# VH-VL binders against C2 domain-containing protein 3 (C2CD3): the designs that were tried, part 18

Target 1, 169 residues: C2 domain-containing protein 3 (C2CD3), of Homo sapiens (Human) (q4ac94r1171to1339)
Amino acid sequence: SSGLLDVGLRYRRSPRTAEGVLAARTVSISVQIIRACGLQAAAKALAEREPALQFSATVGVNASVTTHLSFLPQGEQRRTHPVACSFCPEFSHHVEFTCNLVTQHCSGEACFLAELLEFAEVIFAVYHENTKSASDIISIESCKEYLLGVVKVPTKELLIKRSGITGWY
Below, E stands for the ipSAE of ESMFold2; O stands for the ipSAE of OpenDDE; V2 stands for 0.75 times the mean of E and O plus 0.25 times the DockQ between their complexes.

## First folded at step 6 (VH-VL)

Design p05 (framework fv_ficlatuzumab)
Fold by ESMFold2-Fast, scan of step 6:
Structure p05 (fold): chain C 169 residues (1-169), chain A 122 residues (1-122), chain B 107 residues (1-107)
Amino acid sequence: as target 1 above (169 residues)
Amino acid sequence: QVQLVQPGAEVKKPGTSVKLSCKASGYTFTSYYMHWVRQAPGQGLEWIGEINPYSGGTNYNQKFQGRATLTVDKSTSTAYMELSSLRSEDTAVYYCARTYRYLWSGKAFDYWGQGTLLTVSS
Amino acid sequence: DIVMTQSPDSLAMSLGERVTLNCKASQSVGTYVSWYQQKPGQSPKLLIYWASTRESGVPDRFSGSGSATDFTLTISSVQAEDVADYHCQQYYSTPYTFGQGTKLEIK
């Protein structure tokens, strides 16, 4: 099947010059989330276990997407506003992550951002947000958020492609 | 297809040292950190330390700093943990486990060795 | 060091019942929490990572939730093969720490 999420990723210098980037020791990674599609299949599968999602599986989900760069702490993640009642929501979401050129690996070793990007990913998690708690005994113990899907986009090509990474994933 | 193979058991006397092995296969050895975790009989899991097979860099739980030494042999895709000055309280099952090089990718210890039972007794 | 505390220490359930296991961190760990299943005589097996993402091959009845300091593992309908110890772990910062474990038995 086609991808779940239409995204765009760019590596941006701020400032523009190599000398300026080195002096500031930071760059920006730009992330666009244009839209999601095909959420009905995910919602129907989840509704088989979650009675609270039965209605949403037939009419549309309240989707939101979190963006997490795998080499940044989880606390740096971003989230779209939810788009109500749709299986193909349009987000038109844009964020920038400010990243240090040199950072510490989780083991304590210093590592260049270019080295991290070789094996890193941008992780998109797509959720359904329930606006009301259910009276059902199963639903009262469930989280308000329901994970519909996860999309991982490798960052390997961010430094070598001027146009960045775009398309369905 | 991913496997981490450890020997079944070791018996050592107090005051000696032991060197445990963990042979990896089915993946690119240098793309994953190797961790060592122990579990005393009837107890929980305790993290000992990690090694980056690409660089040889290590990070230890301070409780084991100076007693544990982690090394790798890239040619054989084998990780080692040496534990010195053994005491009876070091009796435990010792596991190796891998994590993707970048833990912040969200995935933790996805594959574990079967464990080596170390018995320290006189 | 971050302390992970699990509750209850043990529980016995009937087949088909819903099971909830709790894990609390002494400080915020974001969503850097994993859950492991350990059957007697076996190594731990990854069930859930990133607080709520199910590992490939793990049955749909297992789900995780939570963020910051409070985390939950839920088994929607307990099967006989689910008898095991369950461990939560934070991988937000070193030293990585595990809860003491919850033992699940079938009555």
Scores: ipSAE 0.000, ipTM 0.462, lowest interface PAE 18.2, mean pLDDT 80

Design p06 (from a11 with heavy chain E101K D102T Y107R; framework fv_romlusevimab)
Fold by ESMFold2-Fast, scan of step 6:
Structure p06 (fold): chain C 169 residues (1-169), chain A 122 residues (1-122), chain B 108 residues (1-108)
Amino acid sequence: as target 1 above (169 residues)
Amino acid sequence: QVQLVQSGSELKKPGASVKVSCKASGYTFTSYAMNWVRQAPGQGLEWMGWINTNTGNPTYAQGFTGRFVFSLDTSVSTASLQISSLKAEDTAVYYCARVSKTFWSGRPLDYWGQGTTVTVSS
Amino acid sequence: SYVLTQPPSVSVAPGKTARITCGGNNIGSKSVHWYQQKPGQAPVLVIYYDSDRPSGIPERFSGSNSGNTATLTISGVEAGDEADYYCQVWDSSSDHVVFGGGTKLTVL
């Protein structure tokens, strides 16, 4: 079917205690990385690209998420633990990105964050993790990651849909 | 050119041992795993296990623990299967076959040896 | 343990299309490989990764894999296609290669 990765995204904000009285606000993006599928083509391409990849050295498959949203820490990538290698790995992983916002004199959260979310995206990547080949002697710790696929999920509807967005991407 | 050449047929008595060899050429021996597959007369293909040609570590399928030993001689690019305490039920054609380059690629057995017939009879 | 089910026999007339099925729980999420074995010979890989052909295999051979069934399709069947056909997957949970029971293709 269409889509590589089954994900969920939800925007959350702490409630205001009193009208006109607010200080630090907690904002979060909740991410579910549920499963990947249809990785046969990517695995075949990897086999042809990396002929020295060792069969028994496979650690597993993992997925990562990066937000690239200006109000969240930049460059921070969250990863699942590796799961058994398959073409439809099940991650069932929950990640939350949080930020405390300073008091703003802007009416409504949509006014403050809508522009930031309108053109932003959350980036997911799926990796095959294996032990380094015999020719790679730089590190004693020998895990190496091979990219299988990248998925970009727009955030433009996240503020509008309180239940969040879910589906294959 | 990639080739897997196996040793000749064997006729053995029950209780004897046999060693089947598989010599690889045309590729880097330690970059590919070697599988062993058995086929009894008139029966289907039965996967016995594989051996890591880089580490020498074998993995055996259920039913092939104990009397069966996979080994390597990397200096001559050869994998071997030894069967001890032979029984009549071990009568079969034994194949070696090379496994795909990646664990995750679903393991197509892309090159096969010609097979070694082992017959166990009194 | 994971099990692949094939029909024991399929008959087809020369020039017609033969279809050999391979059933397995959620097999569409696995890569299926197909082997042809003629009497007295070693198996030969004819389809790998569901639908790809190795060099030298005629275009008459094709494959598909979806849901619980993978299929090897041989169009314009020739007498020389008469053989036993085996499907194969790798079961990641047990780290085992699994073969189907084989299908004897008879060209009548």
Scores: ipSAE 0.011, ipTM 0.527, lowest interface PAE 9.2, mean pLDDT 78

Design p07 (from a11 with heavy chain N54Y E101H D102S S105R; framework fv_romlusevimab)
Fold by ESMFold2-Fast, scan of step 6:
Structure p07 (fold): chain C 169 residues (1-169), chain A 122 residues (1-122), chain B 108 residues (1-108)
Amino acid sequence: as target 1 above (169 residues)
Amino acid sequence: QVQLVQSGSELKKPGASVKVSCKASGYTFTSYAMNWVRQAPGQGLEWMGWINTYTGNPTYAQGFTGRFVFSLDTSVSTASLQISSLKAEDTAVYYCARVSHSFWRGYPLDYWGQGTTVTVSS
Amino acid sequence: SYVLTQPPSVSVAPGKTARITCGGNNIGSKSVHWYQQKPGQAPVLVIYYDSDRPSGIPERFSGSNSGNTATLTISGVEAGDEADYYCQVWDSSSDHVVFGGGTKLTVL
């Protein structure tokens, strides 16, 4: 697909007490969906596949993030609010996926994170969708979404990069 | 404000070709798809297909593939229908009609051309 | 291959109410539009999205849509309402606009 998506991933854990002990046994993956750009070709290609669909300022664009992390509900998805249809939509969206730290499965936090993140990925999808009007009494037809692009970001890089990962994908 | 003006009536012999034009005014041409609808004498409305004015991509209803070609010239806000190898059963009034790109609300045809009568006879 | 069924004709006296039906499988889940066509003229959209009226269409025209039947209702019918009326939906499975066969409304 053509186009770029500006995203960020960051690992977070509960803070440590003065004794060096975790205040709570939870960890989270913080996800940012900042903006997309260069969607002109993707939007036109979609309109050619869907002949009646034409790109318009009255149509929304949204993004979703889906995680396939071990120990989290499989396929858990978060979506942005739709923003006005644009070839460079700005989402400025932030979400967290939280889970309990299970030390009995491993010798400690490092072993747990290796199991959680080594084979997992975060999937970002950008959709073109029609925004339903106030007069729409048949909402089932207005629920259609059209995929403009998808980006997969492996989470194993979080094992080696403490500052997280960010950039255009 | 919105207006669709079609070309004049045509009398053709079987095997000939005809081109019907539809000139739009009063709106942004590329924001709305253009439909073609046929009506044979004494019969109802029959949807032939549409052309996406943003991409130029035509979609034909079953039964209107092959001999029928939708085209457009966005520089003059005009859509055209060409029928090749004309047959007697092509005798009909041909209408162009505008629709919004909103598939979710079932594509109402809100403005229509006046119609072009095509008569095919020996 | 979705099919809309209309009665071929409906007769009504001036000043009375005419009701024109449009039958389709689960049509209440679709958006129905209605067109009026007078002899020698292009069709005119009179109702869209089941019950909305375009600017310039008299309030005598109304629409409803539920279950397997959509209905165009014309109250206080006038001689000028004589025309053919067509219902229309969009069939998502074929990406086709589908018209009903039309109903000829006769006044008097």
Scores: ipSAE 0.000, ipTM 0.489, lowest interface PAE 14.9, mean pLDDT 74

Design p08 (from b04 with heavy chain D99K E106R, light chain D51A; framework fv_sutimlimab)
Fold by ESMFold2-Fast, scan of step 6:
Structure p08 (fold): chain C 169 residues (1-169), chain A 121 residues (1-121), chain B 109 residues (1-109)
Amino acid sequence: as target 1 above (169 residues)
Amino acid sequence: EVQLVESGGGLVKPGGSLRLSCAASGFTFSSYAMSWVRQAPGKGLEWVATISYSGGYTYYLDSVKGRFTISRDNSKNTLYLQMNSLRAEDTALYYCARKLYSGWYRAFDIWGQGTLVTVSS
Amino acid sequence: QIVLTQSPATLSLSPGERATMSCTASQSVSSSYLHWYQQKPGKAPKLWIYAASSLQSGVPSRFSGSGSGTDYTLTISSLQPEDFATYYCQQYGSWPPYTFGQGTKLEIK
């Protein structure tokens, strides 16, 4: 058992081709975040660097994970629902990123997806969140995220492995 | 109109050097990967080199690797091929070609007229 | 790396006849990466069929392409005088080298 996050990445064609249809112009990059574990050390470090954060090590953290594909804009990032009071939260989170086979670089230049995937990575940021409710203005004002850790998974093998990339990172 | 115009070909002795240029017009040059493809007299097409839109990544045919250098100047809309240590087997018409940015496929959709490189004594 | 072999090397036919030429890859290639180019004497090649079966803009409907895996075919249903040219298949995948076949020369009988 190594690593902080149990994740899976797959490359899929979408829409699916059929009789009379030649080729799809988009693909789907599937990202699964199954669980995190071993957050005790990160929580201890967080408590030491954030004196205003009052939390018991025996209770756990309220963890959420953001997923960012390095070749997509930050506005395309996704976030899991927070899992309360756990050092080994189970997210069972699945999202798909619809990517054009030809996309624009940040500079406005067009790039083939395969060229981007050669040097890209999936960036997972794990946070502790204060619990909040949209119905409570005081809770909204007190809401804050605390970074627990970052996991980066290279994408260069997505076109090579049909089963995708899976495991602890 | 979209066009590519090659220049810089000529007669050179074995071991010599030449620099080919390809002037692009009618499209946003900086948005496209570019390639050089050659054709020996009476023979078929052979891919030589490709450069990414930014110039950050280059790829070469094994037989020219270390001898040829592909480069580009996006401010001048110009592609280059520096050819060193030329051999008789490098004799060919050299085409500049644009990489098609369209969906799932990559192809050479726009070609120049070619510039002839002859390596002989 | 992937070698493309075209057959026949030369195809001698008359206008009005059906032309069929093949491109065989040494290993499986995605049809999305298989393209055909038309080249007339003294002129640059033109992209003719891309992704195995899609006609490039301006290409007459008498042309068709098909195939998958290692075997690909270009067909002209009824030859016109302007169709006599050399046709090259090409593999343009995610990684170089981007290889061409040796060409099939379509000539008047």
Scores: ipSAE 0.000, ipTM 0.484, lowest interface PAE 15.2, mean pLDDT 79

Design p09 (from b13 with heavy chain E101R D102S, light chain S32R; framework fv_levilimab)
Fold by ESMFold2-Fast, scan of step 6:
Structure p09 (fold): chain C 169 residues (1-169), chain A 120 residues (1-120), chain B 111 residues (1-111)
Amino acid sequence: as target 1 above (169 residues)
Amino acid sequence: QVQLVQSGGGLVQPGGSLRLSCAASGFTFSSYYMSWVRQAPGKGLEWVSGIYSGGYTHYGDSVKGRFTISRDNAKNTVYLQLNSLRAEDTAMYYCARGWYRSLSYYFDYWGQGTLVTVSS
Amino acid sequence: DIQLTQSPSSVSVSVGERVTIDCKSSQSVLYRSNNYLNWYQQKPGQAPQLLIYYASTRESGVPDRFSGSGSGTDFTLTISSLQAEDAAVYYCQQYYSYPYTFGQGTKLEIK
């Protein structure tokens, strides 16, 4: 019943003028990844699927999380540091995505962003990072990460909730 | 069969405007990132602009504020509105299919190109 | 912005020979074990065609004589056993960060 990730999302922009106009044509989407929990089942499944990996699923995983906005390229993803040997890693990770809409009029910018956020998602992918043989020169090509889970959080409520979107997903 | 068919090029004087069109067929257009790449005569490739399936746009530094990319998913067409044209905008303009969200990171199909000439 | 520098700017080789084209990035294009670096071939009067993506993955239909290698900042396109139809300009391109950028191109002429 518990979600995999404890996350927070907020939408930030310049204050409106007396005429109701946005002061700037940039907006920021803030993303917090506080912690993950309940990784035992995923770790057990991974150990069975990848026996050559030879890690103990009873001790924990080396978890990292990537954040992807569904409308941005893969290279603009963000990644947490890995947290070693835990089924409930705490990341305390915060990033901002700054979107520039400089060619849009103020009202057109607001309408466009609202339309975008109605169907967009923040996608979190949780991975186990193989830490075996950090001294191997081949590590750049052979270092593997293994998917443990994916969490998708819709952004449609982001504009209408002052406090943003928070909770387990 | 994937096809991108371009139109709308021509000769304009500095300060003029043109609208380029790229009609797509043979794939689910609304799922793909669409991009415009230009090539000045005898020079290399320069990425101009891109638009995601959801409509979010990005521009190369040389065209910000002057060019506008847009798309009509119902018509399977991507557009590039060229405003305040300069002599240095003279180029062959290609549309290209790219990003399929998490599944594509390259331009795998290109239109035939349309020539834009800015001359006084 | 990420700048891609190709070398050589031009090369002339004979049919059956091997050629290498280098692409150097001003910063790493490696993310999560994938290099966001593509190679394109453009023949005179034609639109570019994708040859290789993720630095080393050959696009469907591209002959085995084309191969890509490298990671991070240094990349190489290799064409073994050159054929007459390989005369073209070759471009590397990064898909890692905005704005997307191309190398300046390498012109390959076959004697």
Scores: ipSAE 0.008, ipTM 0.521, lowest interface PAE 9.9, mean pLDDT 79

Design p10 (from b07 with heavy chain D99R E105S, light chain S29R; framework fv_romlusevimab)
Fold by ESMFold2-Fast, scan of step 6:
Structure p10 (fold): chain C 169 residues (1-169), chain A 121 residues (1-121), chain B 108 residues (1-108)
Amino acid sequence: as target 1 above (169 residues)
Amino acid sequence: QVQLVQSGSELKKPGASVKVSCKASGYTFTSYAMNWVRQAPGQGLEWMGWINTYTGNPTYAQGFTGRFVFSLDTSVSTASLQISSLKAEDTAVYYCAKRIWGSYSYAMDYWGQGTTVTVSS
Amino acid sequence: SYVLTQPPSVSVAPGKTARITCGGNNIGRKSVHWYQQKPGQAPVLVIYYDSDRPSGIPERFSGSNSGNTATLTISGVEAGDEADYYCQVWDSSSDHWVFGGGTKLTVL
C-alpha cells in the first residue's frame, strides 16, 4: 500500500481497419508513469542491511519502474529508463499493451478480456540500480538492482470509466 | 569479463543421449536466467526455453518438452542441456545465453560459443 | 503464432547506410532486440529495447520501432559488418520468444 507513483491507465479499442467495431480485435491499455516520490524511506530501510546502498540512501537513488499486467506473461513487462540520483524521479513514461479481446489460456480455454480485467491489476515495481552508467551493461558489478517498492492498481475500473484511472498509488 | 564457455562438439548416433554444458564466469550465476537457443544447419535461431538459476525451475518452449532437460550445478556455475533419444532433426548448434539485466526485458546479452551436435548413423 | 518478417538479404556498398526491417503486427508496441551473427560465431546483441545500444557496439548501429515495422540502421557500413541479423520479440500468444528469419547483409 503506497502513494509512491503518479500513474495513469486508459483502455482504448484499436480499430484494425476502417470497418468499425467488427474489425476491432484488439484493445490498447495505455500506461503512464509520470513520477515517483517518497523513495528516501525505502532506500534508507534497505541501506540498513546493504552497505552498497548507503551513499544512495543519503543523496538519491537511480530509480526505474517496471510495469506488468497481471494477466500477461512476464516477457511483456515494460521498464522506464533509470532516473539518476533522486528521491522524486520524473519518468514521463508512456507505454501501450496490445491485448486481444478474446484470448486463450495455456490450456486452450477461451477467455474474454473483460473477465480478465475484472480481477487483474497493473503491477509497478520500483528499483534502485546501483550503476556507474545507465548505458554500461558489460559489467555485472554496475548492474545490481534493488527492489524499493511495489504498487498494484486494479484494472476493473477501466471497464466502466471512459476517462481511465489516474492518480497517486 | 562475463564469459559463457560451452562443452565441445558431439557426434552421436540416433537413439543416443547427449549432454551440453555451459559454464558461466564473471557474474553472479544465480542472478540471471539462462536461455537455450538452437540453430539447425543453414537455418535461423530458435528459442528452446530458459531455466531460473536461483530456483532451478526450467521452462520449455512448445516442441521442446519430453526429450529435452535443462539442469544446473550452481556449485560450479554450470547450466546443462540434455537431449535423449536423439533424432537426425536434432542436428544443430546449441547456444546458452544469459538474460540481460533488468525486469522488463529478457534479451540475451552474452552468448556461449555454441556446441555442435551432429546426429548421424 | 506471431511472425516476424525480415528480408532474406540486403546488399550495401562500403561507407553507405544499410537498413534492415523487421515487420510484425503492431510491433511498435513490443520491445525489439537485434542480434548480429557472423559465420561460425555466436550471435552478438547489437540493439536492445528498440534503440538502446550495448557498450562496445559502435554508434553507427541504431534502431527504431513504430507501427508495424522495426528497423536496424547501420551507417558507414564496413566489410566487418557482413553478417546475418536477427530481430526478436516476446510473443504473449504462444508465451515464448520469437526470432525473425534473419537477414544476410552483404557488403559489396
Scores: ipSAE 0.000, ipTM 0.479, lowest interface PAE 14.9, mean pLDDT 79

## First folded at step 7 (VH-VL)

Design k19 (from k18 with light chain Y31W; framework fv_levilimab; at its last look DockQ between E and O 0.12; V2 from the best seeds 0.00; counts 0 for: pae E 13.6 > 2, placed apart)
Fold by OpenDDE, look of step 7:
Structure k19 (fold): chain C 169 residues (1-169), chain A 121 residues (1-121), chain B 111 residues (1-111)
Amino acid sequence: as target 1 above (169 residues)
Amino acid sequence: QVQLVQSGGGLVQPGGSLRLSCAASGFTFSNYWMSWVRQAPGKGLEWVSGIYSGGSTHYGDSVKGRFTISRDNAKNTVYLQLNSLRAEDTAMYYCAKGSWRYLYSGYFDYWGQGTLVTVSS
Amino acid sequence: DIQLTQSPSSVSVSVGERVTIDCKSSQSVLWSSNNYLNWYQQKPGQAPQLLIYYASTRESGVPDRFSGSGSGTDFTLTISSLQAEDAAVYYCQQYYSTPYTFGQGTKLEIK
């Protein structure tokens, strides 16, 4: 058993000003990471296998969330700031992924964004950062992030729902 | 103005260890991806490691298991712990700032002055 | 890993002349009409400096004589009129995927 993540996804028209040379017609996928809950269960489950999490599983985790759009380059992952010592962190995080309506495949053929979104997903990964590792500069090798859980939200519904996708996952 | 000031380099024997530091100023340090890039004498640039504010790390294959990147956001400093050093690790090491907030990517818009690491018996 | 190959490896050119440096990637670095390809200039004894990002966008403060072009796997850095201060090594770099990689560099000398 793991916790839940409250997120929102919205499809918005967004004119791109300066970032993309070929960006004439762009849209934005807006991602909101609002809060998480029930992270203690996840932490406790992990603590069974990782003793370093025993303390955090009791007092609170330092949670951060990474966001990845499945058709983005690997390097285009985004992350929230960590919320310290909480099993119900509030992130209130907002990011936007600027996408062109028409993209280009490696083969040089055009691909519509709608085609990508039909099969794409937003991947959220919730991590705990050990406080000891953050302060222990001497034992840097002990610095570890622990994956508490992963949420995958299909983007297909963005094609039909003007209001976007919201909810707990 | 953005500044990256490096320290911690020097001469070390094979198998030895060093710790590099890069102190940042002029921007919200905790919001940005930080990286280390090295350059062997007379050679090209090689990306070594990167770290985001949350502590997630990435490494080049040549340094995995030996090098550790870390950061102290309270001190606006990024570190690179160099363990099990080899002769081929001899290089000028640069810290570099990622261009985008909250991303594990970005072009390197600012660079430190470099720190020389020499591994020799 | 994505390999970047620059050409030429070195070139000597007179002041006022046009210079082109090519960079080829083993894989496409294009996504959503953005090329995740950058150019850096490294003068002797200095750290690298950003020139171009997203293949063709000039960094603030970079002279107009510098320009980037290309898409997908083929990219070019152009100096329209070479100046004496442009003597340096130039690198292309991709951040499409980790590990980030650089070209081997092109040494530009002034005749």
Scores: ipSAE 0.023, ipTM 0.582, lowest interface PAE 5.9, mean pLDDT 87
Fold by ESMFold2, look of step 7:
Structure k19 (fold): chain C 169 residues (1-169), chain A 121 residues (1-121), chain B 111 residues (1-111)
Amino acid sequence: as target 1 above (169 residues)
Amino acid sequence: QVQLVQSGGGLVQPGGSLRLSCAASGFTFSNYWMSWVRQAPGKGLEWVSGIYSGGSTHYGDSVKGRFTISRDNAKNTVYLQLNSLRAEDTAMYYCAKGSWRYLYSGYFDYWGQGTLVTVSS
Amino acid sequence: DIQLTQSPSSVSVSVGERVTIDCKSSQSVLWSSNNYLNWYQQKPGQAPQLLIYYASTRESGVPDRFSGSGSGTDFTLTISSLQAEDAAVYYCQQYYSTPYTFGQGTKLEIK
């Protein structure tokens, strides 16, 4: 509810390559995580419930964003670089998920990717990283992280819209 | 056919540095996860680091802050920079390819020949 | 981190016999009906080779005598009729979440 995330999603067929016919049966789901804004309220709420955090509401958060397709395991999520000390971070991050047209459903059975996308969603999670030193900034997984908010964008419109889905959420 | 050709190993002093290289061919390198896995002499396998097709990096706990994985998609090469080396980093280092395009995949279908790193005074 | 424990640590068995190797995970690696657990074979002086992924799916070119089973936290690799070339160390590996982890290995020797 607080804060906004500016994202874009595109669904593209992979062109035929010199490497053969199997590559021609793939599609790409391109995810752009452009920027966020309005994180001050989320940071304040977080600081009130997590007394170990020592950031200033006037300085900003060390934000990063994970992205996850709902039909993939959560351990397959992707993460932006962190952006330090901002309530309006600019990520300019691009993630590409290349999927087979025939892919694996939750039961392990093969299914068409379009069937998954009809009911799936892209899940964005915005975190604050409580970094300790300059060496910790290099490794995003070594920091303690605290959830600021979650954005879910349904993927069904990717099947229809040629320009994809863009906007603030 | 898929090939992963490794280089850059050798003998170093504790506290020293090395850079390992893994040159890939036979597949569209930029579309795949690449990982480093090491094996100390007489011991089991330990996942060291991985880098996904979009460039995000991941590290095992024992190497965080000391090792850096990177890739050069124009040269079809993945690198592992080993800094602040310790005796316990002595191992055979394998480069490994993830099996599916663009999906995170922890299984490694193709492996390099291995590069020995020995950390000894 | 997810810890994988294999048993036995080693086994010595005759050609033609059946062998089972167990892998126990400290946490479930099941997500959305898929088990994110692999098996690798490593022969002396060689890099590991993938045998099984998703706990039970055989990699292309792997003989039918290799099979995987189990779900959640308990997994088994079975070799139904051993051949001499199966002498190797076998590893399970989870890819449910980073850091990815391997079991400690099971050494299989032929009598």
Scores: ipSAE 0.006, ipTM 0.493, lowest interface PAE 13.6, mean pLDDT 78
ESMFold2 (binder alone), look of step 7: mean pLDDT 91; pTM 0.938

